# VH-VL binders against Beta-L-arabinobiosidase (hypBA2): the designs that were tried, part 3

Target 1, 158 residues: Beta-L-arabinobiosidase (hypBA2), of Bifidobacterium longum subsp. longum (e8mgh9r892to1049)
Amino acid sequence: TNVDSASKSTTNVAKDADVTGTTYAEKDTNYPAKNAVDGKTVMESFWGTKGSENKTDTLNIKFKDGKQKIDDIRLYFYQSSSSQTISGYAEPANYKLEYQKDDGTWAPIADQVRTPNYAGANYNRIQFTPVETTTIRVTFTPQAGMAVGVKEIEAYNT

## First folded at step 9 (VH-VL; from h3 with heavy chain R100Y, light chain Y93T)

Design i6
Fold by ESMFold2 at other seeds, fold request of step 14:
Structure i6 (fold): chain C 158 residues (1-158), chain A 119 residues (1-119), chain B 107 residues (1-107)
Amino acid sequence: as target 1 above (158 residues)
Amino acid sequence: QVQLVQSGAEVKKPGASVKVSCKAFGYTFTGHALHWVRQAPGQGLEWVGWINPNSGNTNYAQKFQGRVTMTRDTSISTAYMELSRLRSDDTAVYYCARVYWGYDAFDIWGQGTMVTVSS
Amino acid sequence: DIQMTQSPSSVSASVGDRVTIACRASESISSYLNWYQQRPGKAPQLLIYAASRLQSGVPSRFSGSGSGTDFTLTINSLQPEDFATYYCQQSWTYPYTFGGGTKLEIK
């Protein structure tokens, strides 16, 4: 049961989630929303908002195994850094993390400790007071003139 | 003590520019976004925009686009807001404010800088 | 842009009274609503963030509630130092916008 407990505590419950986005992730077959939960943090697999005219864009992530207890989200951004990357992408100006309550309404995730505080160019770890939920969503505000790319979002119970 | 200290009051004529400074104390300057908010006399609050002191990246309310420039000098933990082509309805107290990440609530405010624009 | 409507615009109340202030957004802002107190001649101070979370150092007689479009700030057992103007602010989308304010006068 020790091995089972350790395996469950390290399980990314967002992997292969049912995911939707408010823009281009659902309309753009090149960089669909599902790339943000496929377990890959490589540059070739990301959800992108390039061409979006929305002020913000949102990923909605419904866990495949139903309600989960989580206290740790890891968020990996795509950035345009070389000739091998798609141009026009940078980490967002800000991002907002919410969970869905049992009554279907949304609440901000409480007591967040972000590492780093600002949206980091790639890896972001957000630790918080545990919540039990079926669904999280992340709303991104882009930097002026840039698009947001999300390579992966992970959720854990640590 | 965490605080934001702003430059003193300014009196300007229409068409001029003003540059307000905001110096941070007691926290890592590059770790928090700085926003600017103004308040005309007897009126409510209006958001102007923000700067990321780490990268220098900015976002301005459309109303101010083309007239406002926000900058910073990380060596002295100071942010600046410059507003050009001033007109009488730019008369206001201008505040800088620090943002609490994740919620974008303004948790620390400067004392405000009165800018008066009169002919 | 999201319009924020506060009511009432002013209220007179006595020490010990319970006061409620309403704030309505023109579209859903989830729970990204913040409340500020501004005393005459001073900068605003954060009271409540994320609709209902009390800022550190703020007395427990202040509370916030609501989500979506309709929000309230409640002051229980009003004190003389609570004379001020109160503002709500949405932090859901840029430009961040404020309500018109509610001036609380001690009678």
Scores: ipSAE 0.601, ipTM 0.848, lowest interface PAE 1.7, mean pLDDT 88
Fold by ESMFold2 at other seeds, look of step 12:
Structure i6 (fold): chain C 158 residues (1-158), chain A 119 residues (1-119), chain B 107 residues (1-107)
Amino acid sequence: as target 1 above (158 residues)
Amino acid sequence: QVQLVQSGAEVKKPGASVKVSCKAFGYTFTGHALHWVRQAPGQGLEWVGWINPNSGNTNYAQKFQGRVTMTRDTSISTAYMELSRLRSDDTAVYYCARVYWGYDAFDIWGQGTMVTVSS
Amino acid sequence: DIQMTQSPSSVSASVGDRVTIACRASESISSYLNWYQQRPGKAPQLLIYAASRLQSGVPSRFSGSGSGTDFTLTINSLQPEDFATYYCQQSWTYPYTFGGGTKLEIK
């Protein structure tokens, strides 16, 4: 039995999604929420929370092509360093992944396997029991004294 | 067998410090957050904070900020919690617990360490 | 900080009974609520995570429900080993906070 499953594994359904964030620091940087889904993981293209007064900040990602089946999310965090010179950013202390159910309520994504388990400075892969949804959200808790920068979020059906 | 094994009971005077150890077995120590929770005798549970054993980064409940220090030694898969300037209301069983990532549920607990603060 | 209110504080029940324990958060925690069982002199054990998901090895007579601010742990057919104290805990924002506990005693 030959099923066309291979064509699904390369499609990032979060690319160019309708995305909103709870905040970003306009006066310090030009790091709008759309930078998290533009398909770029380079240093200047990220959504930033610098200047936020919130305990947590949330990025909402509504897929451009409507309801999608996904089982694999990739998160790329900006970290200030000698080569990434915009200051005040580190990977979050933690992050929470949720999907929107048909009734508009949110549920945690089940059975997550994270690589790495903690939030890593750049690349994070989260594999999980497939969900069908139009929208995911990620809620970030920053490390003390730091802001969170999201270079990219990708979603796949593998 | 996944387990967390803690150091033995401590009796301290007010104003002293205590350092509780928590040794991990059967899993990759640096791959999971380690949290500390305490329970006063006959009372409920109170979160103290956590450490990322990989980076050494910590987050403490504000109530303990300035009195608690969480560290680890990755070479022996051991985390530590030190509480200073002890007072009688610090008398409690102190637990270390491993976090189930994504939900931050405490899926593995140490056996607990009784710390008694009395004059 | 998010306050967790747990009720009842104690309940007396018989083997075979159905018991329901409530937990209310002072603000929405989505579904980031976990339930623990603690037997006397022992560390807590995880029963339920993410409001309704059963931890591996936990008997199916335990179930959880709720979202937002109101959550319930249900034990459908009490067994002798179920007489313990139960705690809810929110894992939405730091500091993580626990309910006051519900002591389940033999009638």
Scores: ipSAE 0.662, ipTM 0.860, lowest interface PAE 1.6, mean pLDDT 88

## First folded at step 10 (VH-VL; from i6 with heavy chain W101Y)

Design j1
Fold by ESMFold2 at other seeds, look of step 12:
Structure j1 (fold): chain C 158 residues (1-158), chain A 119 residues (1-119), chain B 107 residues (1-107)
Amino acid sequence: as target 1 above (158 residues)
Amino acid sequence: QVQLVQSGAEVKKPGASVKVSCKAFGYTFTGHALHWVRQAPGQGLEWVGWINPNSGNTNYAQKFQGRVTMTRDTSISTAYMELSRLRSDDTAVYYCARVYYGYDAFDIWGQGTMVTVSS
Amino acid sequence: DIQMTQSPSSVSASVGDRVTIACRASESISSYLNWYQQRPGKAPQLLIYAASRLQSGVPSRFSGSGSGTDFTLTINSLQPEDFATYYCQQSWTYPYTFGGGTKLEIK
């Protein structure tokens, strides 16, 4: 068998990253940006934008181990429901994925294959042409009248 | 052959409504957002809004909020834009356009539908 | 709303010339800038997306550059079929907005 090829693994390089968000729930400190990279996908551990006055909100994720080659991002959104009862949250209408180039400028991640194509409430997988970067950012446009909650963002090295 | 085919030209009086159709061919209709853009004669392009054909969710430019309704019928791969309380400055070619996620460029356009509003 | 300022509004050029068209956003749009070509009486056609990526089937004499607020479209070795109106468009935030257009005319 070719076990060496099959036994290679990838690492979530976003876990415990240096992360900042442009906003979080205006009256509740329980939804800070670090909740999006803490490895928890339970309903009480998310970054929330409720009360934001911004048209869009952004998470910046700086990998703790410096430059990484990544080709796979996973996004988990919070959606208010009968079993997830914090109100006013839905998956975003749109999200944009970027990486930081060596000169400090940002570029869209190219050749994305999204599963599902539109943002889904729980699991979203985005595969793409590999990039080498220290930092990714995701910019979210909310659905009308809703806020965005991010339970987790993961980035896998290759 | 991927294309968007729109309904024919319309002439309307001020205060009336118009409904433009946009039928998709050659791709999975529910897999891509569909945007509407208009162009007044001799003028540039103006974004009206978009619909997610899978969910039916919409987003409208603020200036059209309350006057525009975007819908779709997935059984015939067709989107619709209805504009009400028409004014003479609504005279334009109305385009539907497909968007691919990630960078939101309009990669496929319908041929356009002229809507003329005159007394 | 993000205002897109496009210049020049018109340019007259000869076959074989190199032409540049500028587009400026009122605030940063990262690289979410798209370029379209529109012939008279026809729908626009996508030329460049994400500031610099060439759409499939578009000739390599077209190129785009820029990020942030300042972007350019360059046409090298102008061909007869390139005489049209060109629009830039930001796709960073709603409403998506277009530049005023640049009409490229044969000299």
Scores: ipSAE 0.665, ipTM 0.863, lowest interface PAE 1.5, mean pLDDT 88
Fold by ESMFold2, look of step 10:
Structure j1 (fold): chain C 158 residues (1-158), chain A 119 residues (1-119), chain B 107 residues (1-107)
Amino acid sequence: as target 1 above (158 residues)
Amino acid sequence: QVQLVQSGAEVKKPGASVKVSCKAFGYTFTGHALHWVRQAPGQGLEWVGWINPNSGNTNYAQKFQGRVTMTRDTSISTAYMELSRLRSDDTAVYYCARVYYGYDAFDIWGQGTMVTVSS
Amino acid sequence: DIQMTQSPSSVSASVGDRVTIACRASESISSYLNWYQQRPGKAPQLLIYAASRLQSGVPSRFSGSGSGTDFTLTINSLQPEDFATYYCQQSWTYPYTFGGGTKLEIK
C-alpha cells in the first residue's frame, strides 16, 4: 500500500512562502527575497545580495501552509554571464541547508545527496532524509568578488 | 582507495617560493573542493584557503592573500599550492584536504608536506 | 574571524575512562562544528561533523553535542588508540578556524 505516499505531493511547498533575506531592495538593483519563491526561474526574477557587506547571506523560507514534509530541495542560481544588464552575480562558493525543529532551533538537513555536489551555475537538486518543518533556511557564501542571486528555491515531498 | 598524496619535504631560504602538489586517487577530482591547512611544529592547525578543481575558483585566508596561489591540473587530478616570499614563520607541515559538501568538514587528508624555511 | 577556544589543553586519563572535551566559538556557528583526531606524526582524521554526526568508520564510543557556541566531544570507554590530540573546527564562515587542540594522554 501507499498510505504514506498518498499524502505526497509534487507541489512546490515553498512557492509564495513568507520569505526574508539578509539583503534585499538595495540601491544597486538588488532583488527582493520574494523573487526566490514566486515560482519563476527566469533570468531577472531573483533575490540578490549585490551590495551586501556580509560574509554570508541567508534566505529564510516559512511555508505558507504551515508544517510540511519535505525530502527534495531545488535551488536555481543567477549568473551574470547570461545578461549584460545585471552584473556581478555568480553561483555561491557554498550553501548550507537547515530546517527549523519544533522547539524553534535549527539543524542541518541530514544525508544530503547533491546534484551537482558543488553549487552549480543554475540548477541544483538536493535530496535528503525527510523532515517535517514549517521553515527552512539557506546560508550562502559568495565567491570572491561576486554576489549571489537566487532565482528560485523549491521544496517537495517526493 | 580514496586518498590524497602530496609531494615530498622542501627546504627553502627566506624570500624563495615553494609549490606543494596534491594528487587525488579513487574519486572524481573535479567533484570536491580541496582545502589547504598548515601546522607549524608543535602548534595547531591553520586554514590557508581552498580551490574548486572544476572551475579553478579560489578563496584564501586574508593573511595569505597576495602570497599564495592555488591551481590545479585536471588532466592528472593534481592540485597545487604555491607560497611565495617565504619567511621563517612559514615553516610548517602543509596538508591538502577534501571537503565533505554541505558541512565543509575535511573527510580525506593528504599525508602532509614539511616545508622548512631557514637562513 | 570566529575564534575557537578548546579546553582543556591537556587531559590525562586511563583506558576505560570517559573524557569530555569542550569547544566554544566566539559567535554562533549554528551546528557547523567538526572534530578531528591527530596521532603523533600523522594527518588529522575526521571524527564528527555537523556537531554530532559520526564519520563513517569511527567507533560509536565517540560522540559530539552542542549548537550555537558551545560544543563537546565525548569519548566513552577510552581505548589505547584514542590517546592523541583532538581539534575542533568551525565551518560556518571563512576563514575556517580551529581550536588550539586537546592532548589526551595515558595516565
Scores: ipSAE 0.661, ipTM 0.860, lowest interface PAE 1.6, mean pLDDT 88

## First folded at step 12 (VH-VL)

Design k3 (from j4 with heavy chain N54R)
Fold by ESMFold2 at other seeds, look of step 13:
Structure k3 (fold): chain C 158 residues (1-158), chain A 119 residues (1-119), chain B 107 residues (1-107)
Amino acid sequence: as target 1 above (158 residues)
Amino acid sequence: QVQLVQSGAEVKKPGASVKVSCKAFGYTFTGHALHWVRQAPGQGLEWVGWINPRSGNTNYAQKFQGRVTMTRDTSISTAYMELSRLRSDDTAVYYCARVYWAYDAFDIWGQGTMVTVSS
Amino acid sequence: DIQMTQSPSSVSASVGDRVTIACRASESISSYLNWYQQRPGKAPQLLIYAASRLQSGVPSRFSGSGSGTDFTLTINSLQPEDFATYYCQQSWTYPYTFGGGTKLEIK
């Protein structure tokens, strides 16, 4: 059954989602797209774009339980900080959030309030006008000379 | 009330540098990226790049890489764009602009700074 | 880089007319297309963002449509203050790029 009422605010509907990344990112089996939805924000569990020659890279997140009402996305980026971390990663210069409409087309998520406004080095909270969807996608533009690592993406109805 | 106020017009020789300032009023300076856009006479608008005022991180259009430097001073809510090794085709009005983050739409523009590079 | 092509480059119209301006991207930009109005001697002003969303304070006679590569700005019932130059801008990927502009002139 499709959900027509709010779920609990602590329920991450993106956990264990069916996730795909852009073609190059999918070939890097050390940092696969599924790491972005495994419920872990630890250093080694991220989807990484290192070695990508793409100008942007995209994650598609199809919720495991079908259509969900969401109004809150949380994004956690991996950042290289020492010789003991995987090198070459920083938060993106920009990220774009879209949801899939019932007709299969994509629309930008409306009325986003971002905390912080620009991509934060680790934690990012994006609150917005609620949407009902089966699938979201995020498109990342890297900073010059850097790759993007996504430790986790979460979605909630708060 | 929300405003971006830029420094005055500049006349420069080829090979010189110019530094344009952009002072923010009426909003939290470190809460919004600032972009720079130029407009040459008889030409359209051209994106130069942007700065994150909180971190100081920058992104430049490739054609300006190596010639442009964007900086800021958060204590006076002011961003700067410096363009070096000026050429006659750098003659333009230079705008700073604030973005609406979700869509990178330029919702507040400075009044523009005319930079003339004498031939 | 994504090339943005505007047409027409200029148009003459009368008060009360409907005017349509086209903008084409060289590759898909989803709905990340913004429109600006620029009056002579002034900075551009945001009109439409995200292809179809009206900026606060912009009259409802302005509308935007399209997605992917083909976008349209429409001005219904043209007013004297609408005679200006209009630019589209993609905000999908760097460098952000603008259309060449459309100058709207009074007949």
Scores: ipSAE 0.626, ipTM 0.846, lowest interface PAE 1.7, mean pLDDT 88
Fold by ESMFold2, look of step 12:
Structure k3 (fold): chain C 158 residues (1-158), chain A 119 residues (1-119), chain B 107 residues (1-107)
Amino acid sequence: as target 1 above (158 residues)
Amino acid sequence: QVQLVQSGAEVKKPGASVKVSCKAFGYTFTGHALHWVRQAPGQGLEWVGWINPRSGNTNYAQKFQGRVTMTRDTSISTAYMELSRLRSDDTAVYYCARVYWAYDAFDIWGQGTMVTVSS
Amino acid sequence: DIQMTQSPSSVSASVGDRVTIACRASESISSYLNWYQQRPGKAPQLLIYAASRLQSGVPSRFSGSGSGTDFTLTINSLQPEDFATYYCQQSWTYPYTFGGGTKLEIK
């Protein structure tokens, strides 16, 4: 008659992950991909795509502790809003979330519930049917005339 | 109950403009992107562009840049597409469609608006 | 722009048959490929999204597969109501593009 619920973890398994981005360092060398997983959501620590010639840019995040079962991703975007911020940044027009399968191929993360539904300035939470993976990637389509900055990406295990 | 209802058919001369409306029902209008797709008679589908109803931001296919304007009025949950300097090859059914953000699939379509351009 | 090529352009089949429609992208689109059914005189309707995921309310005789550049739509045990034109559409990058369509005729 009694059923115990499974414990939900609050551990961010993306912190200090092995991360790569598609933009080259010479375009914006002070905003490398590793800033997106350093555990900081402050203005000075973000990955930026300013100067990119790509239609989209991608962050690839390989968890340091190997395969994880995750169901919750949080994305924090950088936004240009004052003279205290670096110009030309806004949340993306859209972002796509994928996980790496055991055979090395990529699949979209299923059953996403996004809060907010659209790409929001700063904080975005994405909950989904759990996946087991070593690696996730996020592909960003910028707004016209803008670059994308990612202050942090977090992934929480179950 | 979720639906998109478009304005009625229009007949135009070359050089004129047309403005098609798309009214949303049964969902939060500002929570989903709205795309426009056209289909010439007996032909396939062609993407025109999209609007974010919350921000008003747009993205247009290059083919339509300079001739298309997409707008919305959030107080009446209505999006608009205006196409100017019409040509006979703009004759098509124009659809609005809602996008599911995670996969950019067109999950709800309006009934279509026939725009006929003839001299 | 990503070109989407569908084949065949038309197909005739009998009720109960299995039909397969191919869609090829000119460059990788991962699994961001959607399939639509359009009945004569009607708006398109979403069948499958993300290459293989069935839209709610769509019969299980429809299935999709593929990733990268090569995708298929399969209809098992064809029914009379499946007479329609089918379109693939990539949702990887703007502009989103459609295949040329496949007209399915039921004998």
Scores: ipSAE 0.667, ipTM 0.862, lowest interface PAE 1.6, mean pLDDT 88

Design k4 (from j1 with heavy chain Y100W)
Fold by ESMFold2, look of step 13:
Structure k4 (fold): chain C 158 residues (1-158), chain A 119 residues (1-119), chain B 107 residues (1-107)
Amino acid sequence: as target 1 above (158 residues)
Amino acid sequence: QVQLVQSGAEVKKPGASVKVSCKAFGYTFTGHALHWVRQAPGQGLEWVGWINPNSGNTNYAQKFQGRVTMTRDTSISTAYMELSRLRSDDTAVYYCARVWYGYDAFDIWGQGTMVTVSS
Amino acid sequence: DIQMTQSPSSVSASVGDRVTIACRASESISSYLNWYQQRPGKAPQLLIYAASRLQSGVPSRFSGSGSGTDFTLTINSLQPEDFATYYCQQSWTYPYTFGGGTKLEIK
């Protein structure tokens, strides 16, 4: 009968989310997880995995306003492009997107349409069958010899 | 019709190199990573690595690092895997496979290329 | 590297039987577990991805379940064409690794 909750909008529900990452304590690093949700896609505001001993690193994004309906995620990666940039960063070899179900368990986001299909150097758009969730997580596999920098993660109901 | 077609069987001596080709049909070649998986006679499956045909970027299993080179020619929608300093335990069927991004399941496989290494 | 332990290594069953195949990862792989069928002399074919999702064209008698470290492939009402070797594969971290295989023999 009635439309459930969220209207179609351009509101980024991931902005200022409660976020944690596997690589750094937020206060003790130059590239804390909160940089991935601060609403900035500028070069120097990113969550970075440089120095990580992990094969993969994970970023958990708990939406500020609780449960949200989403169908569109945008990921912005940092890339070292000149001697003037912070060295050792490239887009990941792959990334895995999951959402938290009501029972607290995790599931892969289904029916993903990625633009581009694999991790792109900066902008990535992932569209999918809508889910209602409080939390998403993204797990990144770096390219050989590189680290992953995430400038921003955005989530929308389009 | 989506298809991966590989080059024919090879017989090599220890210490030589082999280069296997994998030609893609029916989809945008540069839009999907290609992985290589091998299977020794009577044995299971072993992942070798992958190439991004758009960028040319590669990721190799550590076991093959320094002996494997993956390349592509986008003008003919063809990927290549070259394995050098061959040993008898490199005798296997070598498959190329297209990955379903996001899940990294192999949804399309080539027919396989038998590489036999014998003195 | 993540070791994938698959059991049993072989199973003999009759047409119409229900068969289960187990796959255990040495560490959590979330739900990034794929299943393949390989008929003799042929390339592997994808059956199930993301632990439980059926590939297009795969009969509904195949199902997958599990998360974390423990996964199961189930074949209900076994058919003669199901004679093959079955492999699980984790796609969580490189190197992607396969189980040792389960050879299904039909009497």
Scores: ipSAE 0.636, ipTM 0.852, lowest interface PAE 1.7, mean pLDDT 88
Fold by ESMFold2 at other seeds, look of step 13:
Structure k4 (fold): chain C 158 residues (1-158), chain A 119 residues (1-119), chain B 107 residues (1-107)
Amino acid sequence: as target 1 above (158 residues)
Amino acid sequence: QVQLVQSGAEVKKPGASVKVSCKAFGYTFTGHALHWVRQAPGQGLEWVGWINPNSGNTNYAQKFQGRVTMTRDTSISTAYMELSRLRSDDTAVYYCARVWYGYDAFDIWGQGTMVTVSS
Amino acid sequence: DIQMTQSPSSVSASVGDRVTIACRASESISSYLNWYQQRPGKAPQLLIYAASRLQSGVPSRFSGSGSGTDFTLTINSLQPEDFATYYCQQSWTYPYTFGGGTKLEIK
């Protein structure tokens, strides 16, 4: 007997994804890109852009299980403080979310509802018109004089 | 109705300062950055910078760094742009605009404030 | 800084014509290209965002296309109210920059 309906996934499809950052930002071996998809939002598990000379830096996240339907991204930033003592990090001035289409080209994710609208200091939830894709990428513009730390990026089909 | 309402036209002499206001209506003021864009007579559009009304954080185009200050008063949902040491080539219409996050398109514009600098 | 080049600087056309306006970025901006219409004495109004998406309330005779460095705005059947100046704007990196404008005039 065949069932033609599928359950929506509540699983973070970005966990343990094949992730790369822009090459210059990858040189910090303490804060590699894989920290952004390890399923941890703890203080010192983050991808960091400190030392980058790029105007923007990008994380490219290829899902481990191939093409996925997603409509919900969660994005967690590291910020330096008296209790988070790795210096020089703040949430980005902005971030841009894109997905890879079947023809290999990139498109901005449509109809984004962000909570908060700004890049929030830690937790950001982005809900959007569902896409089917193997890969998302996020491009960060830092605040002046600061680096961007990404503790985690998660993707869901809600 | 979502709206941005700016202060009236200003006439200034070289070396003076001007402060333009932009009052927000119909949306949560602290929920969106406000950008400032100017247009000299007969010319195109030039981005000045933005303020995050919640945090007070600012980003300025390098051309204006050191002469522009953006502030806000959240109690009256009003942003301000102050430009100092005015020159004749600062003569322009100054617009405030609300950013649409995700795309950084300007979806709501104020009516503009003409600032004329002449000796 | 990313330079935005629009062409033509002006175009003369009749009601009912199809008009295409080009915008080129000095480096890739992905699809982060917005189009504005400015009528004389008025503030700009958003037409197109993300290269190809129509803003709410914009007539379907307007369309945008392109990615990377080369973008176009097309108006498929000009109406009298479309005679205005059109600007492209990149929103990829600060400072956000605008094209020099294209003035669309009645023939």
Scores: ipSAE 0.696, ipTM 0.872, lowest interface PAE 1.4, mean pLDDT 89

